VH-VL binders against q10491r548to677. Designs and how they scored, part 11

Target 1, 130 residues: q10491r548to677
Amino acid sequence: KVFKLGILIQNEKVRKDRLLSNREVGVILTSSQLMFFKNVYWISGLLDQLEDFKRSHSFSPCYFSPHLTSLSADYIIPLSDLVAYGDGSRIENELYSFSVKQKNQRTHVFSVTNVDELNDWLVKINFVST

## First folded at step 4 (VH-VL; framework fv_narsoplimab)

Design s10
Fold by ESMFold2-Fast, scan of step 4:
Structure s10 (fold): chain C 130 residues (1-130), chain A 123 residues (1-123), chain B 106 residues (1-106)
Amino acid sequence: as target 1 above (130 residues)
Amino acid sequence: QVTLKESGPVLVKPTETLTLTCTVSGFSLSDARMGVSWIRQPPGKALEWLAHIFSYDEKSYRTSLKSRLTISKDTSKNQVVLTMTNMDPVDTATYYCARTLDWGDYEPYFDYWGQGTLVTVSS
Amino acid sequence: QPVLTQPPSLSVSPGQTASITCSGEELGDKYAYWYQQKPGQSPVLVMYQDSKRPSGIPERFSGSNSGNTATLTISGTQAMDEADYYCQAWDSFTVVFGGGTKLTVL
């Protein structure tokens, strides 16, 4: 089951004295995993298809094309012991940042362009990770 | 001491699925900073990273091959398994498993490598 | 397309300094890692996080990373250093290797 799909800005850690390396990444939140995709345009196409589907049918994303369940991700994070958090901090171009951390594992930092999207990601990730 | 051992060698027919097992010793697959990667090297060619898995089943796959690859682990057996579907003669290579270190900064690297196993894809 | 570029071969005389380069946009903000591979053997980590040397690797091995180019430097090159050398870096969620450099000591 898909709970949310979207595009996030990945804030990559800089090892030299220069600006943060920011790149767009596609994300699908399922009942068990966060799935990340380097092909942003492909996930943008899925978002367009989902919006068109919602206009034609009054279904939630989990009833959208079964095609979503056959996707191969570049990176997968299980939701077990996963926490998403943010303090309303902004990065560079007025982006809103939040962090995703597994117990005793890496912290991933992402940004979105508005606070409503930030809150929606935080609520949904934390909801399904419990 | 740290040791990694690949299963094989293996002969695979075109279109078949490859399954390789890496058995580890001297460290735990539950250690947060440690994982295992699969890396291959065709005869006379460069190293090519395929996939890695870390202690909480965090996984990454080579973008060009991700639809063919599955990495999993069995912590109780100290084993990491790579599955690669639809094998082709160009997939003929020595396949290595390697201990993967990441101090929490998204930059994994390989400090101990297995001896490698030859996978030959031919009819 | 993001790839790490290494010269395919390099020849040096015994006792000379060998400098093996690795170039790519990833190296502008990510660490370089270096592996040595001798014929019929598994790769061995010889340099990590640009300039850190693993235990057991001779002090004549050093590394740097400036701009988009990482360099593995071997001073006083010896016959035992003949090998293929591969650089490695992180690219978002994936690992990339360079094409490798065959070092010959003549």
Scores: ipSAE 0.608, ipTM 0.835, lowest interface PAE 1.7, mean pLDDT 84

Design s11
Fold by ESMFold2-Fast, scan of step 4:
Structure s11 (fold): chain C 130 residues (1-130), chain A 123 residues (1-123), chain B 106 residues (1-106)
Amino acid sequence: as target 1 above (130 residues)
Amino acid sequence: QVTLKESGPVLVKPTETLTLTCTVSGFSLSNARMGVSWIRQPPGKALEWLAHIFSYDERSYRTSLKSRLTISKDTSKNQVVLTMTNMDPVDTATYYCARTLDWGDYEPYFDYWGQGTLVTVSS
Amino acid sequence: QPVLTQPPSLSVSPGQTASITCSGEELGDKYAYWYQQKPGQSPVLVMYQDSKRPSGIPERFSGSNSGNTATLTISGTQAMDEADYYCQAWDSFTVVFGGGTKLTVL
C-alpha cells in the first residue's frame, strides 16, 4: 500500500557543515519502506495521474490505484525504527527542512517549499513507522 | 581478521537469474557502521558498483540495473545475497563483495574486498 | 548519471612523480577514495577521504581534492606501483567509480 508519493529536495552535507546540492528526488512511502527515485520525471507523471483521477472521480467511490508493477527504487529505507523530524518554524531559501534517521545511522535531510507538505510528510512517515 | 568470500564460480545461461552469496567473518552484519557492497568487473574493464546493504537494511542500487537487482542479508548466517535477473552475456564479469564503511554522515567506501568470483553467461 | 573522468593511461619514469586525476562536477564538495588493482588481484584501498592513507600504504602516496578534481599523487614512483587506479565518490544514493587509469612505470 502506498501512503504518499511526491517530490522532495534532497540536501547533501558539505564539508563546511553546510547543506547544498538541492536536487529533486521522487519518493514513495509504503506500509513498510521509503523508496527513492532519481528519475523525477516518472514520479511527476504518476502525480499528474493522481490529480487527473481526483478530478474525474469527484463523485465516485473508486480509489486511485496506480500501476506499479515495475517498481524499482534507487534507494530504500525500511521504516522499522525510523523517525522523521523537523522544525516547522524554520525557513531556509524559502524551504522547510526535515530529517529522517534510523537509530545511529546516517541522517537524510530533505526540503519542501510548503509547510503543509512538511507536516504531511512528517505525520505520515511517523505514523506508518510506528 | 576480516574476510569476505563470494560463492561460485558460476555458469549462467541467458535469461536465467544469478544468485551470489557473500560470507563474512571478523565483523558483524549488525554493526551500524558496516555493510556489504557488490561490485563487478568485466574482463579488462572498469569497476562497476551494483548495490549495498547496511545493518539496518538500508539498501541502494545502481540506477541502470536497479530493476534486475535485489540485495538482502541473513545476519544469523553472516551472509549477504545478491540476486540479478535476466542475465545476458554482457553481464559476464568477476563479482566482488566488499566491506562498506559509513561513519554516519560520511560517504561510504570499501576497505576489505573478497577474492572475487567469475560469473560467465553463455549458452 | 554522474561521471568521474580519469585519463585512461599514464606513463612515468622510475623515481618521478605520478599524478592521477579524477574529475567530476563539484567533486571537491564530496570525499574521494582511491583503489589500486594489480593484474589478477582484488582492488586495495590506497587513499580514503581525499587525503588519508590506510595503514600499510607508503608515505609517497598522497591525495587532494578541490573544485572539480581529485588527485592521487605518487612521489618517487617505483615499479611496484604499476597498476590500475580507480577513484570513487558518492552521489546522493549511489556509489560511482571512475573509468580507471593504467599507470605504467617505464
Scores: ipSAE 0.507, ipTM 0.817, lowest interface PAE 2.2, mean pLDDT 84

Design s12
Fold by ESMFold2-Fast, scan of step 4:
Structure s12 (fold): chain C 130 residues (1-130), chain A 123 residues (1-123), chain B 106 residues (1-106)
Amino acid sequence: as target 1 above (130 residues)
Amino acid sequence: QVTLKESGPVLVKPTETLTLTCTVSGFSLSNARMGVSWIRQPPGKALEWLAHIFSYDEKSYRTSLKSRLTISKDTSKNQVVLTMTNMDPVDTATYYCARTLDWGDYEPYFDYWGQGTLVTVSS
Amino acid sequence: QPVLTQPPSLSVSPGQTASITCSGEELGDKYAYWYQQKPGQSPVLVMYQDSKRPSGIPERFSGSNSGNTATLTISGTQAMDEADYYCQAWDSFSVVFGGGTKLTVL
């Protein structure tokens, strides 16, 4: 089951006390993991399919689920002991930053272009990780 | 002391699946700053990173090969396993496992390497 | 975007300084790492986080990284330094290695 698909801007801590906008990554939130994809083009295609499905089938988002058996992520973070957090703080005054941290692992920082998307990612990640 | 040891050497036929095991000693696979990577080197060519695994099963794969690769660990046996499907003669290489350090800056590096194991893909 | 370019070979006489370069887009914004590999042997870490030496690596090894170029410098080069040298850096979710430089000490 897919809870959310999207494209995030991955921010890396490159040196001491510095975070820079890095790259767009495709993201799929499932019931057990966050899956990250460097090729964002087909994630864009899946997002278009999801929007078309929602538009055509009012109240049917619960029936949309792409087959994940042929998908292979570039990076995987299991959801056990994972927390997402952010306060809407801005990077470069245009992007809203949030962090995900797995217990005893490094922190990953991502950005989105609006606060509604920020809140949606935070709520859904924390809901599933519980 | 830190040691890593790859299984093998191994001969694989084209289209078959490769499975390699790395047995570690001198550190814990539960340590948040330590993981294990698989890195290969075809004869006379450069090093190529394939995959890593850290504590809590955080995983990363080389993008061009991700559909063929699976990395997993068995903490009770101190082992990390790499599986690579649909082997081809171009996959012939020495395969290394290496202790992977990450201080939390998205910048992993390798401080101890196994001896390497030769994987030959031939019909 | 990380592609790391190294010269394929470099020759120096004993006692001379060898400078091995590694070039990549905005490489100075990332940490660079260096490995030495002698024939038939596993790679050995000789420089980490641009300019730090692991225990056991001689002081004649030094490193720098700025702009688009990281450099491993070996002063007073000795015959034992003859080896292949690989640089390494991180991208978004991947480790990348340079193509390697074969250092010959004549």
Scores: ipSAE 0.554, ipTM 0.837, lowest interface PAE 2.1, mean pLDDT 84

Design s13
Fold by ESMFold2-Fast, scan of step 4:
Structure s13 (fold): chain C 130 residues (1-130), chain A 123 residues (1-123), chain B 106 residues (1-106)
Amino acid sequence: as target 1 above (130 residues)
Amino acid sequence: QVTLKESGPVLVKPTETLTLTCTVSGFSLSNARMGVSWIRQPPGKALEWLAHIFSWDEKSYRTSLKSRLTISKDTSKNQVVLTMTNMDPVDTATYYCARTLDYGEYEPYFDYWGQGTLVTVSS
Amino acid sequence: QPVLTQPPSLSVSPGQTASITCSGEELGDKYAYWYQQKPGQSPVLVMYQDSKRPSGIPERFSGSNSGNTATLTISGTQAMDEADYYCQAWDSFTVVFGGGTKLTVL
C-alpha cells in the first residue's frame, strides 16, 4: 500500500562551514518502508498521473500494485522504530526541513518548499511507523 | 577477532542467478552502527560497490545494477545474503563482503574485509 | 552520480614521497577513505575520514582533502608499499570508489 509519493530535497551535512548540499530525490511511502529514487523524472511522471487520476476520480489498482512492486529503490529505510520530526529550522529561509531517525542510526535530513507539505509528510510517516 | 567469510567459489552459467552468503564473527548484525556491504572486483579492474544492509534493515544498491540485486540478512545465523539475477560473463569477479561502519551523521566506510570469493560466469 | 578520478599508475624510488590523488566534484565537502590492496589479497583500510590512520598503519601515511581533490601521501616509500590504492566517498545513498592507482616502487 502506498500512503504518499513525492519529491523531497535531500540535505547532506558537510564538514566544512556547516554548508548543506541539496539533491532532489523521489520518495514513496508504503505501509512498511520509505523508498528513495535518484531518477526524479519518472517519479514526476507518476505525480502527474496521480494528479490526473484525482481530477478524474479514477484510481487503477494496476497503477500502484504491479508497477510499484516491480521497482527496485536506490535506498530503503524501514519504518520500524522510525520517527520523523521538524525542529522548526529553515534552509536559506526558502525551505522547511525535517529529520528522519531510527534508534542508534544516522539522521536523514530533508526539506520541502512549503509548510503544508512538511506537515503532511510528518503526519503520514509517523502514522504508518506506529 | 572480527572475521567475514564469503561462501565458496562458484561457477555460474549465463542467465542464472548468483547467491552468495557472508558469515560474520566477532560482531553482531543487531549492532545499530554496523552493517555489511558487498563489493566486487573483476580480474585486473577496480573495486565496485554493489549493496549494503544495516542492522535496522536499511538497504542501498548500486543504481546501475539495482534491478538485479537483492540484499538480506539473517541475524540469528550471523549471515548476509546477496542475490544477483541474469548473470553474464562480464560479472566474473572476486566478490567481497565487508563490515560497514556508520556512527551517526557521517559517511559509511569499510574496516574489515572478507577474503573474497571467485565467481566465474561461463558456459 | 559523481565519479572519482585517480591516476592509473605512479612510480617512485624507495625513500621518495608518493602522492596519490583522487578528484571529484566538491569532494572536500565529503569524507575520503583509502584502501591498500596487494596482489592476491583483500583491501586494507589505510586512511579514514580524510586524514585519520587506523591502528597498525605506519606514521609515514597521511591524508588530506580539500576543494575537489583528496590526497594520500606516503613519505619514505618502501618496497612493501607497492600495491593498488583506491579512494572511496559517499554519494547520497551509495558508495563510490575511484578507479585505483597502481603504485610501483622501483
Scores: ipSAE 0.355, ipTM 0.781, lowest interface PAE 3.5, mean pLDDT 83

Design s14
Fold by ESMFold2-Fast, scan of step 4:
Structure s14 (fold): chain C 130 residues (1-130), chain A 123 residues (1-123), chain B 106 residues (1-106)
Amino acid sequence: as target 1 above (130 residues)
Amino acid sequence: QVTLKESGPVLVKPTETLTLTCTVSGFSLSNARMGVSWIRQPPGKALEWLAHIFSYDEKSYRESLKSRLTISKDTSKNQVVLTMTNMDPVDTATYYCARTLDYGEYEPYFDYWGQGTLVTVSS
Amino acid sequence: QPVLTQPPSLSVSPGQTASITCSGEELGDKYAYWYQQKPGQSPVLVMYQDSKRPSGIPERFSGSNSGNTATLTISGTQAMDEADYYCQAWDSFTVVFGGGTKLTVL
């Protein structure tokens, strides 16, 4: 089951005292995994389908459920013992950052353009991970 | 002492599926900073990274090959398995498994390599 | 995918310094790693995180990484150093290797 899909900005770790780059990545949150896709155009197409669904089913209690025939992600993070959190940090005062961390594992850092998207990702990731 | 050993060598026909097993010794696949990668090298050509898996089941694949590749592990057997579908003569190469280290810097690297196994794809 | 460019070959005389380069966009902002591969053998890690030597690698091996270029330097090159050398860096989702440099000591 897909709980959320979208485009995140993946932040490279600060190394040698610099933040290196921001890259757009397509993201699908399922009941067991966070799946990342380098091809953001495919995710954009899926987001368009979601917007059409919401427009037609604004009163519906059901989640949009696209038919995912190819699930070959470029990068996969399992949700077991995973927590998503925002520490109040911002990039350039425009982007809102949040971290995704598994116990005793490295932290992955992402950014979104508005606080509502930040809160939605945090709530949904933490909901499905527990 | 750390060792990694690939299964094989293997002869594969075009369109068939390749399955390779890497058996590790001297370290645990439950160690959070350690994983295993598969890296191949066609005769006379450069090294090409294919996939990795870490103890926490974080997986990554080379984008151009991701639809053909699956990496998995069996911690109780100390084994990592790579499956590659729809083999083609251009996939003929020596396939290595290597211990992959990541100390939290997002920069995995390979400190011990297996001996390599020759995979030949012939029609 | 990001590309790491190495010269395909380099020749030095015994005792001379060999400098093997690896170029990529903003490579100095990433860690570079180096592997030595002798004919018929598996690669061996000779340099990690730009400039750190693994145990057992002679002090004549050194590394640097700035701007777009990482360099593996072998001082007082010996016949035993003759090999193919590969650089490696991290992309955000993948590992990328350079094309390799065949070092000849003549």
Scores: ipSAE 0.109, ipTM 0.717, lowest interface PAE 5.4, mean pLDDT 82

Design s15
Fold by ESMFold2-Fast, scan of step 4:
Structure s15 (fold): chain C 130 residues (1-130), chain A 123 residues (1-123), chain B 106 residues (1-106)
Amino acid sequence: as target 1 above (130 residues)
Amino acid sequence: QVTLKESGPVLVKPTETLTLTCTVSGFSLSNARMGVSWIRQPPGKALEWLAHIFSYDEKSYRTSLKSRLTISKDTSKNQVVLTMTNMDPVDTATYYCARTLDYGEYEPYFDYWGQGTLVTVSS
Amino acid sequence: QPVLTQPPSLSVSPGQTASITCSGEELGDKYAYWYQQKPGQSPVLVMYQDSKRPSGIPERFSGSNSGNTATLTISGTQAMDEADYYCQAWDTFTVVFGGGTKLTVL
């Protein structure tokens, strides 16, 4: 079961004398995992399909459920003991950042362009991780 | 002393599934900064990274092969397992497991390597 | 997959300096790592985070990374340094190796 899909800007620490690296990544939040994809065009196409579905079913409580049986991610983070946090603080160029970390593990930093999207990711990740 | 040892060597027929086990000693698979990668090298060719796994089952896969690869671990046995489906003669290579370090900079690297195991795909 | 480019071979006389290059756009903002591999043996880490030497690696090994090119430099090259050298970098969730450079000491 998919709870959310989208495109995030991944912020990575770079060499001491360089700026932060910003890369777009496709993301699928499932009941057990965060799955990351380097092919953002595929996720973008899926998002377009979701928006088309919403327009066609605006008055119907139908669920969008793409067939994901053969899905293969480039990177996977399990949701057990995962915490997402952030305060909507702006980073350069009008981006809002949030972090996700597992107990005693690395912290991953992501950015989005609006606070509603940030809050939606935080709520859904923390809900599923319990 | 840190050691890693791959299972095998093995002979695999085309279309079969490869399963390799890496047994580690001298460090814990529960350490958040340490993981294990699988890296292969066809005879006379370059190193090719396949997959890694860290303490909380954080996993990454080579993009071109991700649909064929599964990496998992059994912390109680000090073992990491790689499974690769639909083997082909071009997958013939020496397969290494290596201790993978990542200190939070998102840039893993390999400080200790196993001896390597030869996987031959032939009919 | 992203590509790290190394010269396939390099020859140097004993006592001379060998400079092995590795180029790729990933190196503009990511660290380079270097591995030495002798025939029939497993790779050995000889340089990490561009310019840091692991314990046990001789002082004659040094490294740098400028622009999109990382360089492994071996001063006073010895016969025992004859090996294949591979660079490595990180590119969004994946590890990339260079094609390798065979260093011959004549």
Scores: ipSAE 0.702, ipTM 0.866, lowest interface PAE 1.0, mean pLDDT 85

Design s16
Fold by ESMFold2-Fast, scan of step 4:
Structure s16 (fold): chain C 130 residues (1-130), chain A 123 residues (1-123), chain B 106 residues (1-106)
Amino acid sequence: as target 1 above (130 residues)
Amino acid sequence: QVTLKESGPVLVKPTETLTLTCTVSGFSLSNSRMGVSWIRQPPGKALEWLAHIFSYDEKSYRTSLKSRLTISKDTSKNQVVLTMTNMDPVDTATYYCARTLDYGDYSPYFDYWGQGTLVTVSS
Amino acid sequence: QPVLTQPPSLSVSPGQTASITCSGEELGDKYAYWYQQKPGQSPVLVMYQDSKRPSGIPERFSGSNSGNTATLTISGTQAMDEADYYCQAWDSFTVVFGGGTKLTVL
């Protein structure tokens, strides 16, 4: 059910007088949805559970099914609504970015700390949305 | 000059569907940095953002009302339409349309507002 | 239910400085915007991106945003400034408004 989950840095212009602040957002990619969570601590707990699961099970991500409801997410993109997604990078501060656009909705831009994570997100989004 | 004007005023019966039209002039609904929002205000209460639409049909809705709201535009008529289903007396409010600016990473905000239209929900 | 907290009312005498606050975690990294609404009228943008005045807004209006609190300051307050004032921010998914502050000049 769950193909990928993680904590992403949502890219938005900070106020001119602020040092860079990170807005972390929890993200879960399932077979049908991309789900966003403001509560990153809960997602951290799920990441720990997933790492435990990976050590004891191999190549069966569909058997890792945390108890989720659409009401627990702060925002949801149905994959059927996914219009565009693409990669990008901001190597000057070692952030790599990608964007996703939902049909009739705004574009979301996210950063990750390394290129492998960037590629993994894009490959998995491509897989489940195609 | 930039102007926005809401249709109405409107009397709606409970359970019926509300349809409001915002007619704009002085700017194009094809401009990628400009859109239109619907914002309501019950009598004596605070402003409540409902929905926005931008060029290329980018839309967003207030989460608590998302299942009841539809926003659309007709660029040839310079009109934005809000539809809200299953109206209830608590939805009685002045409804505004407002020009919405969004510069990507910045938050949307409203530089010009329509005059507002009173929507009353009663039998 | 606004995530931004404003005092519901503020009273000042003519010529005094009015300071209207707006607090919320979103203001730590997001811009604040301010709208003035007089009875029976539409809201008017009076301050954008924390501290910028739109054309036509008097210099006596200024804004700031420090910590999680944005402030709209009106110096030399006049009777014509009597209105409801609403702050606005973005929580990364939706537009949020404060509950409003009724400024009375008396």
Scores: ipSAE 0.011, ipTM 0.610, lowest interface PAE 9.0, mean pLDDT 80

Design s17
Fold by ESMFold2-Fast, scan of step 4:
Structure s17 (fold): chain C 130 residues (1-130), chain A 123 residues (1-123), chain B 106 residues (1-106)
Amino acid sequence: as target 1 above (130 residues)
Amino acid sequence: QVTLKESGPVLVKPTETLTLTCTVSGFSLSNARMGVSWIRQPPGKALEWLAYIFSYDEKSYRTSLKSRLTISKDTSKNQVVLTMTNMDPVDTATYYCARTLDYGDYSPYFDYWGQGTLVTVSS
Amino acid sequence: QPVLTQPPSLSVSPGQTASITCSGEELGDKYAYWYQQKPGQSPVLVMYQDSKRPSGIPERFSGSNSGNTATLTISGTQAMDEADYYCQAWDSFTVVFGGGTKLTVL
């Protein structure tokens, strides 16, 4: 169902006379889509809850999927024929960027603060996409 | 030769679900640069964007209404459908569908609009 | 939550220049778009990507975007230009409209 929860930095295209802008966005990767949420605080709270849950169950790995209520995303990208790739670049040597795109579609660019997170997003997105 | 036409007009009772269909002609819903948005305008008030959908089912929803809105398309019928739940008298408005272009700069805009359809919410 | 602010109304005499402003933080780095709406009619795109004019729109229409303010300028305003004008911008996957400006030509 849910393969990954996280916060990404969205690298937005801007007017040709402006510098790139960066915004934090909450992301849920499911078996069929990427769901984006403008309320980053809500996603942060959910991530904290999941961390607390795992810590409390560290000695008993018996796990039931959390009952997530119906989710309403601000933006949705389907995973069909979606490819995630790192372009090898950094933003001011502080962020690691990667792109996602489908054939003949716009490219979406995101960044993370460490290379382990970059690789995890790339592997998981490409794994669940067709 | 580009046309968009909304279904309706329609009368909806409070708490009911609204379903509107936009039928397009003169362009393909499979075109990666083109999509359809729904935009509404209450009598005497400003335009309010609701949702868009593009060729690969990329979807965006107005944040304040996202839990009530669903946008979908049937490419074979050249139709885009908007569903809005739990209708209230304040949702009374003219509803437009519009061709939505994205040149590749993440800045969608509307070059052709349908004629609009009146949705009245009353008992 | 993002707000695009337009003056509610503007009056000009025929032949005068009308300048309609649209202000918001999004316009600092995102494009502005403009729509004209006459009573009982659907909106019509009159300006896209700040300053580009669609085919069929008279050359007296021009646009700019400086700082956080986009401006639609109509030179030699004619009676037929009387309408409501709406600006539009993009912010994080969503679309925002301004409140609209009623242009009266008299």
Scores: ipSAE 0.716, ipTM 0.873, lowest interface PAE 1.0, mean pLDDT 85

Design s18
Fold by ESMFold2-Fast, scan of step 4:
Structure s18 (fold): chain C 130 residues (1-130), chain A 123 residues (1-123), chain B 106 residues (1-106)
Amino acid sequence: as target 1 above (130 residues)
Amino acid sequence: QVTLKESGPVLVKPTETLTLTCTVSGFSLSNARMGVSWIRQPPGKALEWLAHIFSYDEKSYRTSLKSRLTISKDTSKNQVVLTMTNMDPVDTATYYCARTLDYGDYSPYFDYWGQGTLVTVSS
Amino acid sequence: QPVLTQPPSLSVSPGQTASITCSGEELGDKYAYWYQQKPGQSPVLVMYQDSKRPSGIPERFSGSNSGNTATLTISGTQAMDEADYYCQAWDSFTYVFGGGTKLTVL
């Protein structure tokens, strides 16, 4: 089952100890993993298809989920021991940052343009990961 | 001591699927700081990274080849497996597995490499 | 995708200093790693996190990384240092290797 699709701004460490907005990445949150895609145009098309499916048909997670498991992601993080949290910082240009960390693994930092989107990602990732 | 050993060598026909196994010793695939990458090198050419996997099944794939690649592990067997579909003569290369270290905010890197295995793609 | 550029070859006389460069956009903001590969052998890590030497690597090997260029420096180059040298960095979720530099000691 897909819980959320979206586009996030991936933050890259600059000067080894600070973050700078780097690039957009496509993201799919499923019942078991986070999938990341470097091709933002492709993920935008998929997001449109999901929204159309929800509006034109009675949404059933089982109809859409098996199709998405066949997709080739650039990067995959399983939800085991995964936590998403706000880092308490705000990047200039009104971006809101949050971090995603799997136990004892690297921390990934992403940004979104508004606080409602930030809270939606945090709630859904943490809900599915438990 | 740390060792990694690739299966093979292998002769593959065009369009067939390649499966390589890396057997590790001297460290645990359950260690969160340690993973395994597959890296290849065509004869006389540069090193090309293909995929990595870490203890909690965090995976990364080379963007240009991601639709052809699958990396998985069997922690109980101390093995990491790479599968690559639709092989072509240009995929002929020495394939290495390497221990991949990730210390938090430092970028990951390779500290020990296997001996490499020759994969030849020909009819 | 990011690209790391290395000179294809470099020749030095025994005892001279060899400086092998690796160039990439804002590479100095990332960590650079270096691998040595001798003919018929697997790569060996010779420099990690820009300037740190693994155990067993001679002190004549040093590294730096600033701006757009990382450099592996070999002082008092010896015949045994003749090899291909590859730089590596990590970008986003992936690893990037340079094209390699063949160091000849003549």
Scores: ipSAE 0.715, ipTM 0.880, lowest interface PAE 1.0, mean pLDDT 86

